# VH-VL binders against Ribosome maturation factor RimP (rimP): the designs that were tried, part 33

Target 1, 164 residues: Ribosome maturation factor RimP (rimP), of Thermodesulfovibrio yellowstonii (b5yjx5)
Amino acid sequence: MNIKELKDKITDYANIVGEQEGVEIVNVEIYPGGKGLTLRIFIDKEGGVTIKDCENFSRAIEAILDVEDPIKSSYTLEVSSPGIDRPLKNKKDFLRNIGRDVKITTKEKIADNTFFIGKIVDVGDDWVRIEIQETKIKGSKKKGKTELLFIPFNKIIKAQVYLG
Below, E stands for the ipSAE of ESMFold2; O stands for the ipSAE of OpenDDE; V2 stands for 0.75 times the mean of E and O plus 0.25 times the DockQ between their complexes.

## First folded at step 20 (VH-VL; framework fv_zigakibart)

Design Z2 (from Y5 with light chain S93T; at its last look DockQ between E and O 0.63; V2 from the best seeds 0.73)
Fold by ESMFold2, look of step 20:
Structure Z2 (fold): chain C 164 residues (1-164), chain A 121 residues (1-121), chain B 107 residues (1-107)
Amino acid sequence: as target 1 above (164 residues)
Amino acid sequence: QVQLVQSGAEVKKPGASVKVSCKASGYTFTRYYMHWVRQAPGQGLEWMGYINPDSGSTSYNEKFKGKATMTSDTSASTAYMELSSLRSDDTAVYYCARDRGYYDWGYFDYWGQGTTVTVSS
Amino acid sequence: DIVMTQSPSTLSASVGDRVTITCKASQSIRSYVAWYQQKPGKAPKLLISKASSLESGVPSRFSGSGSGTEFTLTISSLQPDDFATYFCQQSYTTPLTFGQGTKLEIK
């Protein structure tokens, strides 16, 4: 079976699973990699995709792949959100992701940290504001505080969507 | 000690322009946003916009778009605001104000002494 | 735009009085409010950030409280140096906006 026919078949399976799992299928890619083929399925949903969503989809699609056996060689299955590896750099990037968690590394220390995970709350012409909850102390179940952190785009080394 | 020193008072005719300067000292100029705030005679405070001196990026209150142009010279640690096409209702005191940033963004901890711009009709 | 509404617009009081100035936001701004003091011919001076955090060098008779949409500035025992105009300001989002001001005058 050629790559195009395989891709169409995998897309059909993915759409069935997506409907059942409450996610949308954005794209399916098949390419050579490592040990045989790499199968990448991009999923999305309202409010963003979590690691758990990817795990649930992966297990469900693997079950179908085991039964239908459309790939005769070994393969690697990768389930991801569209653009998860794409860095967020400008206003449009951050605006598109309002309400989603982001991981940001900054050029300078802010309150002893240069790495932050938080939800995008607001985006201006050259800044993003994220909601950060203080990490609870390990072994303690103390409630954390939530603060808004204003970060100018030009102080960001790297920003990416954080799925959890 | 952080200090913001603004240029002196200006008297202008309608249609002219004016450029107000704000020289910063006692801190790293590029690490803090600089804002401009106006106060018409006997009135409250109006936020006009800001410049990020590190990147040159600006943002303006909609009310002052096309009226104000904010720039900076990092080698001189100086922010500038130019007002164009002056009208009598541009008569006000104009302040520069430093933004603390990050977790304390939008709090103006240091202000210039103000520059009075008077536009005669 | 977030509208900040101060009350009262003018307040007459005597040295030693306890005074309270109120600021209302047109939507929730969590605790992102500053209070400034301004004397005639002078720039505003930051007194309080994040609704209740007293700035360094500000006398402890000043305090702030509130969250969401309603905020107060309190001076527990008014001193002669405190007769000035007071402004609240939200720092939640742009455009940054100020209250109309409260002029605190000697009775």
Scores: ipSAE 0.775, ipTM 0.912, lowest interface PAE 0.6, mean pLDDT 89
Fold by OpenDDE, look of step 20:
Structure Z2 (fold): chain C 164 residues (1-164), chain A 121 residues (1-121), chain B 107 residues (1-107)
Amino acid sequence: as target 1 above (164 residues)
Amino acid sequence: QVQLVQSGAEVKKPGASVKVSCKASGYTFTRYYMHWVRQAPGQGLEWMGYINPDSGSTSYNEKFKGKATMTSDTSASTAYMELSSLRSDDTAVYYCARDRGYYDWGYFDYWGQGTTVTVSS
Amino acid sequence: DIVMTQSPSTLSASVGDRVTITCKASQSIRSYVAWYQQKPGKAPKLLISKASSLESGVPSRFSGSGSGTEFTLTISSLQPDDFATYFCQQSYTTPLTFGQGTKLEIK
C-alpha cells in the first residue's frame, strides 16, 4: 500500500468516525516521523472544536485502526483543529465566515488583479461576494470607496481567513 | 455587438412544458452569468434565477424552484429555460439577461427580446 | 427577501417637466440599485447602476440618487421618448428584486 492509498483509507475511516462524533474531516496528513508514520487529522465543527472533541475522535479512530490495522509500522496519531489556516473551499466554508476578512487568489485576472482581501458579505451556491477597500492612493484625503466584488468559486485558487 | 436572441412565442396547455432558448453573440458566452426574468401581463419584473455557463451551476429564486430548469450549451452559446407543469399563472414574457459581473454583479446590461408563453386551456 | 416599493405607480407629466420616481427598500442596500426603462413590447433597458451611475448612451437628463433605503430617479426635462415604464432593482443580495414599476404617461 502506497502513501496515497493509505491516506485514502485513513480518510475513509476518519469520515466514518466524524459522522459518529459529529465532526467534519477537514484534512488528513501522513508523513514520516521519528517513530514511524505520523497521522495528522484535522477536524472541525460548527461552533469550534474542543479538546474533548479531539480526544473522543482520537479514541474512536484508534479503535478502528487497531481493528483494521492498515499501518504495518508504528505510528503517531495527532488530532487537531485546522484553526485559521483552514482553506475555504465550498459554500459552507464561506458561509461560516461571513463577516470575516478573507484573502482570495484567483486563477485569472479580475479587474487586473488576482489577489484580493475583503470581508465576506454574501455567499451563493457557486460564488462569494466580498467587500474590498480601495487602496488609499497615498495623498488623497478621499475615504477609500468600498466595493463589492463577486467571485465565482471556480475562479478561486485559494481562499482563507485573513487576520491582517 | 452583444445580442441575445430568444425563441419565439409559445402557446401551451396546462400541465405541459416549454423550453425557451436564448442565443448569445458578440461576447464570450462562458464569461458572463445569464439570468432569467419573468414579467406577467401588466405586472412587474420577477427574477427567476441564473446560470453560470462556464460551470453549469445554477441558482433559482425559491419561488421558481421546481418550476424552472436552466441549462446552457456552450458550443451553441445558448441558454435554455424549461418550465414544467405549466399553469395559467405562468403566462408571461420571459427574458434572458446578461449579468455585467464582478464589481457590477446583479446588473443586467443586455436583454433578450423576450419570449411570450401563454398557458390556456 | 428585500422588497422594493416604488412610487408612484402611475405618473402623468408633460414634455419639459421635471419628474421624480422613488424607490424604497425594506432594508439597507447601500447603493446597489439599478434603474431600468421599459417601453411596451420591449425588454427593459438599463439606465443607471449603483444608484447614480449613468449608463453609456443614456441622456444626461436622467439621474439617480440615494443610499440606504431611499432612492430616486429624476428626469430633469421630459422628452417624448421618455414616456415608458421605469423599474428600480436591488442588486445587494439574492433573490434579486424589482420595484413594481412606474408608468410615466403623457398628461
Scores: ipSAE 0.764, ipTM 0.922, lowest interface PAE 0.6, mean pLDDT 93
ESMFold2 (binder alone), look of step 20: mean pLDDT 94; pTM 0.959

Design Z3 (from Y5 with light chain S91T; at its last look DockQ between E and O 0.17; V2 from the best seeds 0.00; counts 0 for: pae O 3.1 > 2, placed apart)
Fold by ESMFold2, look of step 20:
Structure Z3 (fold): chain C 164 residues (1-164), chain A 121 residues (1-121), chain B 107 residues (1-107)
Amino acid sequence: as target 1 above (164 residues)
Amino acid sequence: QVQLVQSGAEVKKPGASVKVSCKASGYTFTRYYMHWVRQAPGQGLEWMGYINPDSGSTSYNEKFKGKATMTSDTSASTAYMELSSLRSDDTAVYYCARDRGYYDWGYFDYWGQGTTVTVSS
Amino acid sequence: DIVMTQSPSTLSASVGDRVTITCKASQSIRSYVAWYQQKPGKAPKLLISKASSLESGVPSRFSGSGSGTEFTLTISSLQPDDFATYFCQQTYSTPLTFGQGTKLEIK
C-alpha cells in the first residue's frame, strides 16, 4: 500500500474515531520518524483539546489499527492539537483562546512561582486572567480549589496553549 | 510605609483642564497598577481606569474615555490624571489607589488622600 | 457591567449591636468582593478582600462572608469608631464596580 492510500485510510479511521470522541480531525501526516513511520493526527474541539482527549483518541484509533492492521512495519503514533507550539503574544492571541488552557512563564515570581498552567477566562487591553487550579488529586475526596491570576502582558516571557 | 500623596484642591472654570498628581513612596512604583476613582459630592465611588506604570499601558472605563488621560513618570514615582473640557458635573473628589495585582488584582490596599476638583463659573 | 447592589442604604444601630450589610452582584463573581470603610472626609480603607479575608490592622469584630451573588459584611459588636459609610466592590470583571454604599449611623 502506497503512502497516499495509507493516509486516506488513516484519515477515514481518524474521522470515525473523532465522531465517537467528540473531536474534529484537522490533519493527518505520515512521514519517516526515528523508528519506521510516524503517524501524526491533529485533533481539535471547542474549548481546547485536553490530554484526556488525546489519550482517548489514541486508544480508540490504535484499537482500529490493531484490527485492520494497515501498517505492516513499525510506527509511532502522535496525537496533537494544531498550534500547540504557537506562542501567544498579544491581546488577539489570548482572546482567540479564551476557554483554553495556557502555560505561562513570567518575568518575576508570583507566590514563589514563575510557571503557571491555567484556563484563559478573561483578556483585557494589557492583561490576561487565568484560572489556576490547586493540585487535583485523582481519587481524593478533597476537591481542588481554583483562583484567578491576573498577569500583565509585559510580565510574560512566554505563553503557549497547553494540551495537558 | 506605603504612601500616596495627591496634589492640592483645584478650582476651575468650565472648559478648562486640570492635571492631578499622585506621588507614591515606600514601594517599587512600577510593580503595581495605579487606578483612579471618582466620588461626586455626597455620592458613591466610581472606577475611572488604570495605568500600568511599568509599560505605560492604560485602560479606561468607557464613561471617561475622551475625558480622562492617565500617565505616569517612573523616575518621579508619580501618576497623573488629566481631565479635559471640564464641566460642572466633573466636580468631585478624585482618588488614586494602588492595586495589589496578580492573585489580588482589583483590591485597592492604599489610597491617596483625594484631590477635590471644583468646576464653577 | 456587573451591578453591585447594597442594602440597606442607611443603617442605625447602637454600640454593642451586631450589624450586617448585604451586597448582591448581578451575576456570579465567585468570591471576588472587597469591602471598604469610608469615614467623612477620608479616603476609603480596605477592610476585607476575597469576600472573607480580613486585612491586616482591621479589628476582628469585622468579618465577611458569601460567594456567588450574595455577600455580607458583619460587625459583631459595634463600636463608636465604626460610624462610616461601607462599600462593596467586585474585582471579577472590568469595569470594576462599587455598591452604592451603606451609611452606618450610630444611635
Scores: ipSAE 0.792, ipTM 0.913, lowest interface PAE 0.5, mean pLDDT 89
Fold by OpenDDE, look of step 20:
Structure Z3 (fold): chain C 164 residues (1-164), chain A 121 residues (1-121), chain B 107 residues (1-107)
Amino acid sequence: as target 1 above (164 residues)
Amino acid sequence: QVQLVQSGAEVKKPGASVKVSCKASGYTFTRYYMHWVRQAPGQGLEWMGYINPDSGSTSYNEKFKGKATMTSDTSASTAYMELSSLRSDDTAVYYCARDRGYYDWGYFDYWGQGTTVTVSS
Amino acid sequence: DIVMTQSPSTLSASVGDRVTITCKASQSIRSYVAWYQQKPGKAPKLLISKASSLESGVPSRFSGSGSGTEFTLTISSLQPDDFATYFCQQTYSTPLTFGQGTKLEIK
């Protein structure tokens, strides 16, 4: 079993546990560590992940790992929330972050720009609307005017929460 | 004042292509999405897609992918819709419609007068 | 795709009448609804945006209401100029979709 296959398997187990625990699996990372492999599983849920959630998830997935024993070497399990580094990829992600500042990079120019920082103010099925404070249009310092910007999801390359 | 003027009526045979133009005036052409909507005789309105004149980026209704091609010429402030492999069921009035705002998507505040495309053998 | 079901398809009324046209969305679209008026041989005209916002120049006898899945266009007192076909539209997601239309004709 290669690392990719293992990752897929762990992800499957994680998803099972996630469903049971009421958490979403954001990401699974597997990398060599000091004590064999490190399994880092990022979980999330609406309203935020608590320490207790992480503990419960850890316990549950360890139980599965003990039974299935997919890892031949020693390993360390880490469960955590993705925090602000979680990419916003879908409607749910954006909905969860309404009212928060986000940075968005688009694959094409929108209003002469491809990078935006603004507050999520509205979300549709396939779009996000952000309030931007500064349109860094090369040459026009329109400092001080807030503008609402519509961004289709399919035009977004990357989006994540921005803390400034 | 904002005005969208479309090209004249077209009569085509099946299998042919037609390109409809929509000339915009009275506003900054690149600052607004341009949509295309068709209406078959006695039927409702169908959204075909939109173009971002600023970037040239397009988004099509899946129904019209492969059928319609949207382009724009910023120098001429003109949007174009080309229909290929015309069939009888492509017979309709085709409208260009400006989005109310570049940032407020989905509302069509100005329309072209429409271009009737008739496909008949 | 979001389906907009408009009713009735045809409506006969008299000048001075109060009329209501309804539009139902196949899913919640919040308030992302537009209403258009179309007269024969003419392009549609935007009347209402965001379910209830009257566009500039539109008579106050027109009003829109609703949220979620049910929306209504109301004409409080029909005028001769109001006989036309009306369409609802959702702007919540692509593809943008319209109702099938309501033809308002003179009784």
Scores: ipSAE 0.189, ipTM 0.702, lowest interface PAE 3.1, mean pLDDT 90
ESMFold2 (binder alone), look of step 20: mean pLDDT 94; pTM 0.958

Design Z4 (from Y1 with light chain V33L; at its last read DockQ between E and O 0.74; V2 from the best seeds 0.78)
Fold by OpenDDE, last read:
Structure Z4 (fold): chain C 164 residues (1-164), chain A 121 residues (1-121), chain B 107 residues (1-107)
Amino acid sequence: as target 1 above (164 residues)
Amino acid sequence: QVQLVQSGAEVKKPGASVKVSCKASGYTFTSYYMHWVRQAPGQGLEWMGYINPDSGSTSYNEKFKGKATMTSDTSASTAYMELSSLRSDDTAVYYCARDRGYYDWGYFDYWGQGTTVTVSS
Amino acid sequence: DIVMTQSPSTLSASVGDRVTITCKASQSIRSYLAWYQQKPGKAPKLLISKASRLESGVPSRFSGSGSGTEFTLTISSLQPDDFATYFCQQSYSTPLTFGQGTKLEIK
């Protein structure tokens, strides 16, 4: 079995466990580690993944791996949330993050900028609206006016949660 | 100069369908959302929905779901709205309107001249 | 849906008068309000965006004010060309909604 085939198989097992545990499989990575192969499985769920979720998932997937024994060598299993590095690509992704700050890079310039940080305030079928805080012009006592920026999904190169 | 030119007036019988066109010129057609707004005789303006010509994505006012179908032809820089199962209360002037977009999303800076659709038995 | 209510529905005034039209939103729309002018047989024309931003080519006698739920369109000195129907419109959330309109007639 080559690494690609193994990855596919692990992904299948992960999806089964994900359904049972109520978590989404975001990604599966297999790479050479210190003790054979390292299997890294990224999981997510609405409201966030807890340590307990990771532990439960890990136990469940290990049970399947023990039975199916797809890996003939030693392996290390790592289960984690994708964290802030999870890309936001579609309506579902943005909806999950309503109220959170995001950083967005756009394909074209909007008011001479292609990079934006703002809070997701609304999400449509093909767009996200973020609240941008106007950078206080140094020296003006004027409370930065917040503006809403409407961005179509197809104009986004990259979007992810921003930790200020 | 930005222009939106709509198709001519239509007279239809109940149950029929009508397709209104809106030809855009003077700007990049795919760069702006196109909205449709209805105005019944002597009444106010009613937002029907929009199309993103770039992606083809559409969003409808719930009131017009199943009634209106919005499409676009990027090669012709033309937006279309089809009304199905026409009734007398569908009699109105229909406008296409360009959305300014981004920070000014929801503001209609350019309008078609309107298309009168009359539904009569 | 956000309901936009204009007052008055009809307004009679004379050339030179100061006129005020009010628009009320059923909930806060911040400053995301537009005013349109529509003449008979014509499409609406955008006059003011973002509650107070005068669009290019619009006479300075037009002004908009307000935020939250109450907005006002003011014409400082009414001109013959200003007799028309005016609509407010919120762009804060979908579905986009318009006021019922205010018909400004010559007295």
Scores: ipSAE 0.808, ipTM 0.962, lowest interface PAE 0.4, mean pLDDT 94
Fold by ESMFold2, last read:
Structure Z4 (fold): chain C 164 residues (1-164), chain A 121 residues (1-121), chain B 107 residues (1-107)
Amino acid sequence: as target 1 above (164 residues)
Amino acid sequence: QVQLVQSGAEVKKPGASVKVSCKASGYTFTSYYMHWVRQAPGQGLEWMGYINPDSGSTSYNEKFKGKATMTSDTSASTAYMELSSLRSDDTAVYYCARDRGYYDWGYFDYWGQGTTVTVSS
Amino acid sequence: DIVMTQSPSTLSASVGDRVTITCKASQSIRSYLAWYQQKPGKAPKLLISKASRLESGVPSRFSGSGSGTEFTLTISSLQPDDFATYFCQQSYSTPLTFGQGTKLEIK
């Protein structure tokens, strides 16, 4: 079968598994890899995808691929979230990452800072609210209560998931 | 020095529409969200939604989706709220209110004087 | 939606009294609570933000306290200018919601 038909069939399998595993299928890519064909399936869910989610999805989809055997050539299966290195720009981007730490640079100073690290706790139509602990702010030595910072999307220069 | 001045009282028939204005002065209009809050006669306050004047982005309380449309004219430092398909239970005072923002989001530090909209046959 | 419930709905008091108005949230709002004063025919006025932060120009006889789900507004010695309706409002999540109001009347 051609690549388009293969992609459609893989997408169908992925959607079935996604329903079972509680994840949404964002995209399916098929492209040449080093030793053969690479199948890349992007999954997501409310609150973010865990490594365990990817493992569970991979096992379930591999079982279907083993039985249905739609690909005669060698292939590599990759299951991942949409990407930790992608900038977060719109409501969907931030929603996918609720509960995760992000680093945000703002267009203007907010309480004398333009750089913030905090956990995404809420997302609106044009804003994100992050939970900041005072000790995460550069130069601060004081311990304090956590605070929620509301940042409009249009005030964000750059936002990315933070691992640290 | 911050001031929000709203348009005058309106009397409308059911099915009509009304557009309330809120002219801001004494601050940078695009730096703050503008919210709309209604108060029916003898009743409490209800949050209707907001506009971000810098981007034109809006968000509505589900109760008012399809009823209210919020816009702004940044060159005139003016926010607008239009109510469509008016019913008698839309009779209320409508306030614009400025959101402090950032760490203080959702605290309304300045309010317009209110616009009374009366819907009667 | 976070439901904000005030008590009492009406309170009669005399000049010089200490009065307390309570506000309960249907879920934790941490400290993201405001108190407003509204006089007849006038817009609300912000008195307290962040549950306990007194706004500039508000008399020191006003104070707020509480966190989580229960909050209080206290007027330590009631003055004639304080007879009004008081509203709490949560700023924790959308939709923003107000309590139903407490009317403070002169006895």
Scores: ipSAE 0.786, ipTM 0.913, lowest interface PAE 0.6, mean pLDDT 89
ESMFold2, look of step 20: ipSAE 0.763; ipTM 0.902
ESMFold2 (binder alone), look of step 20: mean pLDDT 94; pTM 0.959
OpenDDE, look of step 20: ipSAE 0.788; ipTM 0.941
ESMFold2, look of step 21: ipSAE 0.773; ipTM 0.906
ESMFold2 (binder alone), look of step 21: mean pLDDT 94; pTM 0.960
OpenDDE, look of step 21: ipSAE 0.789; ipTM 0.944
ESMFold2, fold request of step 22: ipSAE 0.762, 0.772, 0.772; ipTM 0.900, 0.905, 0.906
ESMFold2 (binder alone), fold request of step 22: mean pLDDT 94, 94, 94; pTM 0.960, 0.960, 0.959
OpenDDE, fold request of step 22: ipSAE 0.798, 0.804, 0.801; ipTM 0.962, 0.962, 0.962
ESMFold2, last read: ipSAE 0.774, 0.777; ipTM 0.903, 0.908
ESMFold2 (binder alone), last read: mean pLDDT 94, 94, 94; pTM 0.961, 0.960, 0.961
OpenDDE, last read: ipSAE 0.802, 0.799; ipTM 0.961, 0.962

Design Z5 (from Y1 with heavy chain S59T; at its last look DockQ between E and O 0.62; V2 from the best seeds 0.73)
Fold by OpenDDE, look of step 21:
Structure Z5 (fold): chain C 164 residues (1-164), chain A 121 residues (1-121), chain B 107 residues (1-107)
Amino acid sequence: as target 1 above (164 residues)
Amino acid sequence: QVQLVQSGAEVKKPGASVKVSCKASGYTFTSYYMHWVRQAPGQGLEWMGYINPDSGSTTYNEKFKGKATMTSDTSASTAYMELSSLRSDDTAVYYCARDRGYYDWGYFDYWGQGTTVTVSS
Amino acid sequence: DIVMTQSPSTLSASVGDRVTITCKASQSIRSYVAWYQQKPGKAPKLLISKASRLESGVPSRFSGSGSGTEFTLTISSLQPDDFATYFCQQSYSTPLTFGQGTKLEIK
């Protein structure tokens, strides 16, 4: 089993546990650690993830891993919330962050740019609309005109909350 | 040159369905959202919804949910709108319109010629 | 839904006249307004976007202004080709909505 396949399998197990525990699986990472493989699973839930949530999830996923035994070597399991570094991938992610600044990288050039920082102002079924501040011309005190940029989700490579 | 060519006029009985086509040319079909707008006789314009031809994702005006179904065929660069359970008040000209997108989202820069759908007993 | 109230519904004018059509939004939509021209039996044509940006190929006698909740389309000197129905449209939020239209007819 290659790492990709393992990741997929772990993700599947994680999703099952997530459903049971009432948490969302944000990401699964597998990387070489000090004692074999490290599995890092990022979970989230509405209102925030508590330490207890992480503990419960960890216990549940370990139980599945013990039974299914997909990893032949020793592994370390880490369960945590993604925090501010959580990638925005879907409508729910963007909706949760309405009013916040985000940085977005697109697959194609939009007006000669592929990187954007702006405030989420609207979210549709398959798009996000962000308010972009026009680049302050060095030396001008004029409040830059703001523009709304419509970005389909499928044109986004990466999106994250931007704290400035 | 960008062109949107719609299918011909339709006459239907109440309860029937009709499917209108909009063939796009002169641009990359999947790069632009396609909207549908209707206009009843002597009335104004009414936005029905749009489709993202790239993903197939659709968004409908709440008024037309269950009435209109938007689809697309990327291989044919054609957008479709099907109207079901036709009633007399569905009689209208139906337009497909291309969305300019991005900074100009919501602006319809190119229109089909319109398809007249008449529902009569 | 954002309501676009367009006025007047009908406008009679003569060639050479200055005409103004108004559109009022039920809430602030900044400058996200378009104006369309529609002739009988034809599809609407985009004239102005972003409240004041004249589209390519549109005569300079057409102009748009306004921000927030009130917008205007102005034809400085009416030409025979300008007799048509005009629509405002907001692109600020979904559902996208149009004004009810203004029929510009010959006096």
Scores: ipSAE 0.780, ipTM 0.932, lowest interface PAE 0.5, mean pLDDT 94
Fold by ESMFold2, look of step 21:
Structure Z5 (fold): chain C 164 residues (1-164), chain A 121 residues (1-121), chain B 107 residues (1-107)
Amino acid sequence: as target 1 above (164 residues)
Amino acid sequence: QVQLVQSGAEVKKPGASVKVSCKASGYTFTSYYMHWVRQAPGQGLEWMGYINPDSGSTTYNEKFKGKATMTSDTSASTAYMELSSLRSDDTAVYYCARDRGYYDWGYFDYWGQGTTVTVSS
Amino acid sequence: DIVMTQSPSTLSASVGDRVTITCKASQSIRSYVAWYQQKPGKAPKLLISKASRLESGVPSRFSGSGSGTEFTLTISSLQPDDFATYFCQQSYSTPLTFGQGTKLEIK
């Protein structure tokens, strides 16, 4: 089966699963990667896709793949939302995502942590300010309160949208 | 211990320029933003802007764009603020102030002693 | 710009008095307020951060309170060393802004 026919078949399976799981299929990609083929399915949902949505979709589509066995080589299945893997690097990236949750890894420890999840609330020329809740971050010294954390861009190793 | 030591008082004529220095010691200079704050005679404090010494990035209060230029020399742990085209209403004490940063951004925990710039006839 | 309005502009008091200085923000700034003390010819000194957090080395007679738009600095029993000018400052957003100051004078 050629790549086009495989992609069409996988898309058909994905649409069936999407209707059952309450998600829309945005795109299906098949390309070489890892230990064979990488099968990447982008899903979306009104109100946003959660990790649980991705896990549920993955299990359902894997069940069909087990039965139909359309990919004979080793493959990796990736289920994600559009744009989740794009890093945020500059002012425009952060501005575009004001109000969204972001996960940020920093070059140095801030109050014993280098990893943070919070909502983007303000963006300057060379910094982002995020709102962090204590319950989302291990090692937080405060209970049940939100805090604003100011992070210069040049102290960020990586930043990405966080979907939960 | 943390210290910010500023250059000495300056008396200038209108139209001249002045460059104020702020030498930092007792901490890692590039880990903290440096702000500049002015205080005109008998008046309150006015935020002028900051520099990130790690990157050289600056942000100015709109009131001082074109008037003030902030720079730093990381090898000398020194921040600078230059005022151009001085007028009599630029007469003030100018302070450098360290930003605590991160969860405590915008709190100025250490200040220079101030530099008096007088612009007269 | 967030306007910080201090009240009163001058305050006369005696040693031992309880003194309260008020600062109003033109919009909610949560608890992102600092208070500074400035003596003549000297740089400001940070007393209080985050509306109520007492800075190291500051006497316990100083306290801060408030959230949202209204904040207070209180000195529970005024000492001779406390006669100075006091400024509030918001750290919620740029441009950073200060109140106009309150001069605390001996009666």
Scores: ipSAE 0.742, ipTM 0.892, lowest interface PAE 0.7, mean pLDDT 89
ESMFold2, look of step 20: ipSAE 0.734; ipTM 0.884
ESMFold2 (binder alone), look of step 20: mean pLDDT 94; pTM 0.958
OpenDDE, look of step 20: ipSAE 0.776; ipTM 0.928
ESMFold2 (binder alone), look of step 21: mean pLDDT 94; pTM 0.959

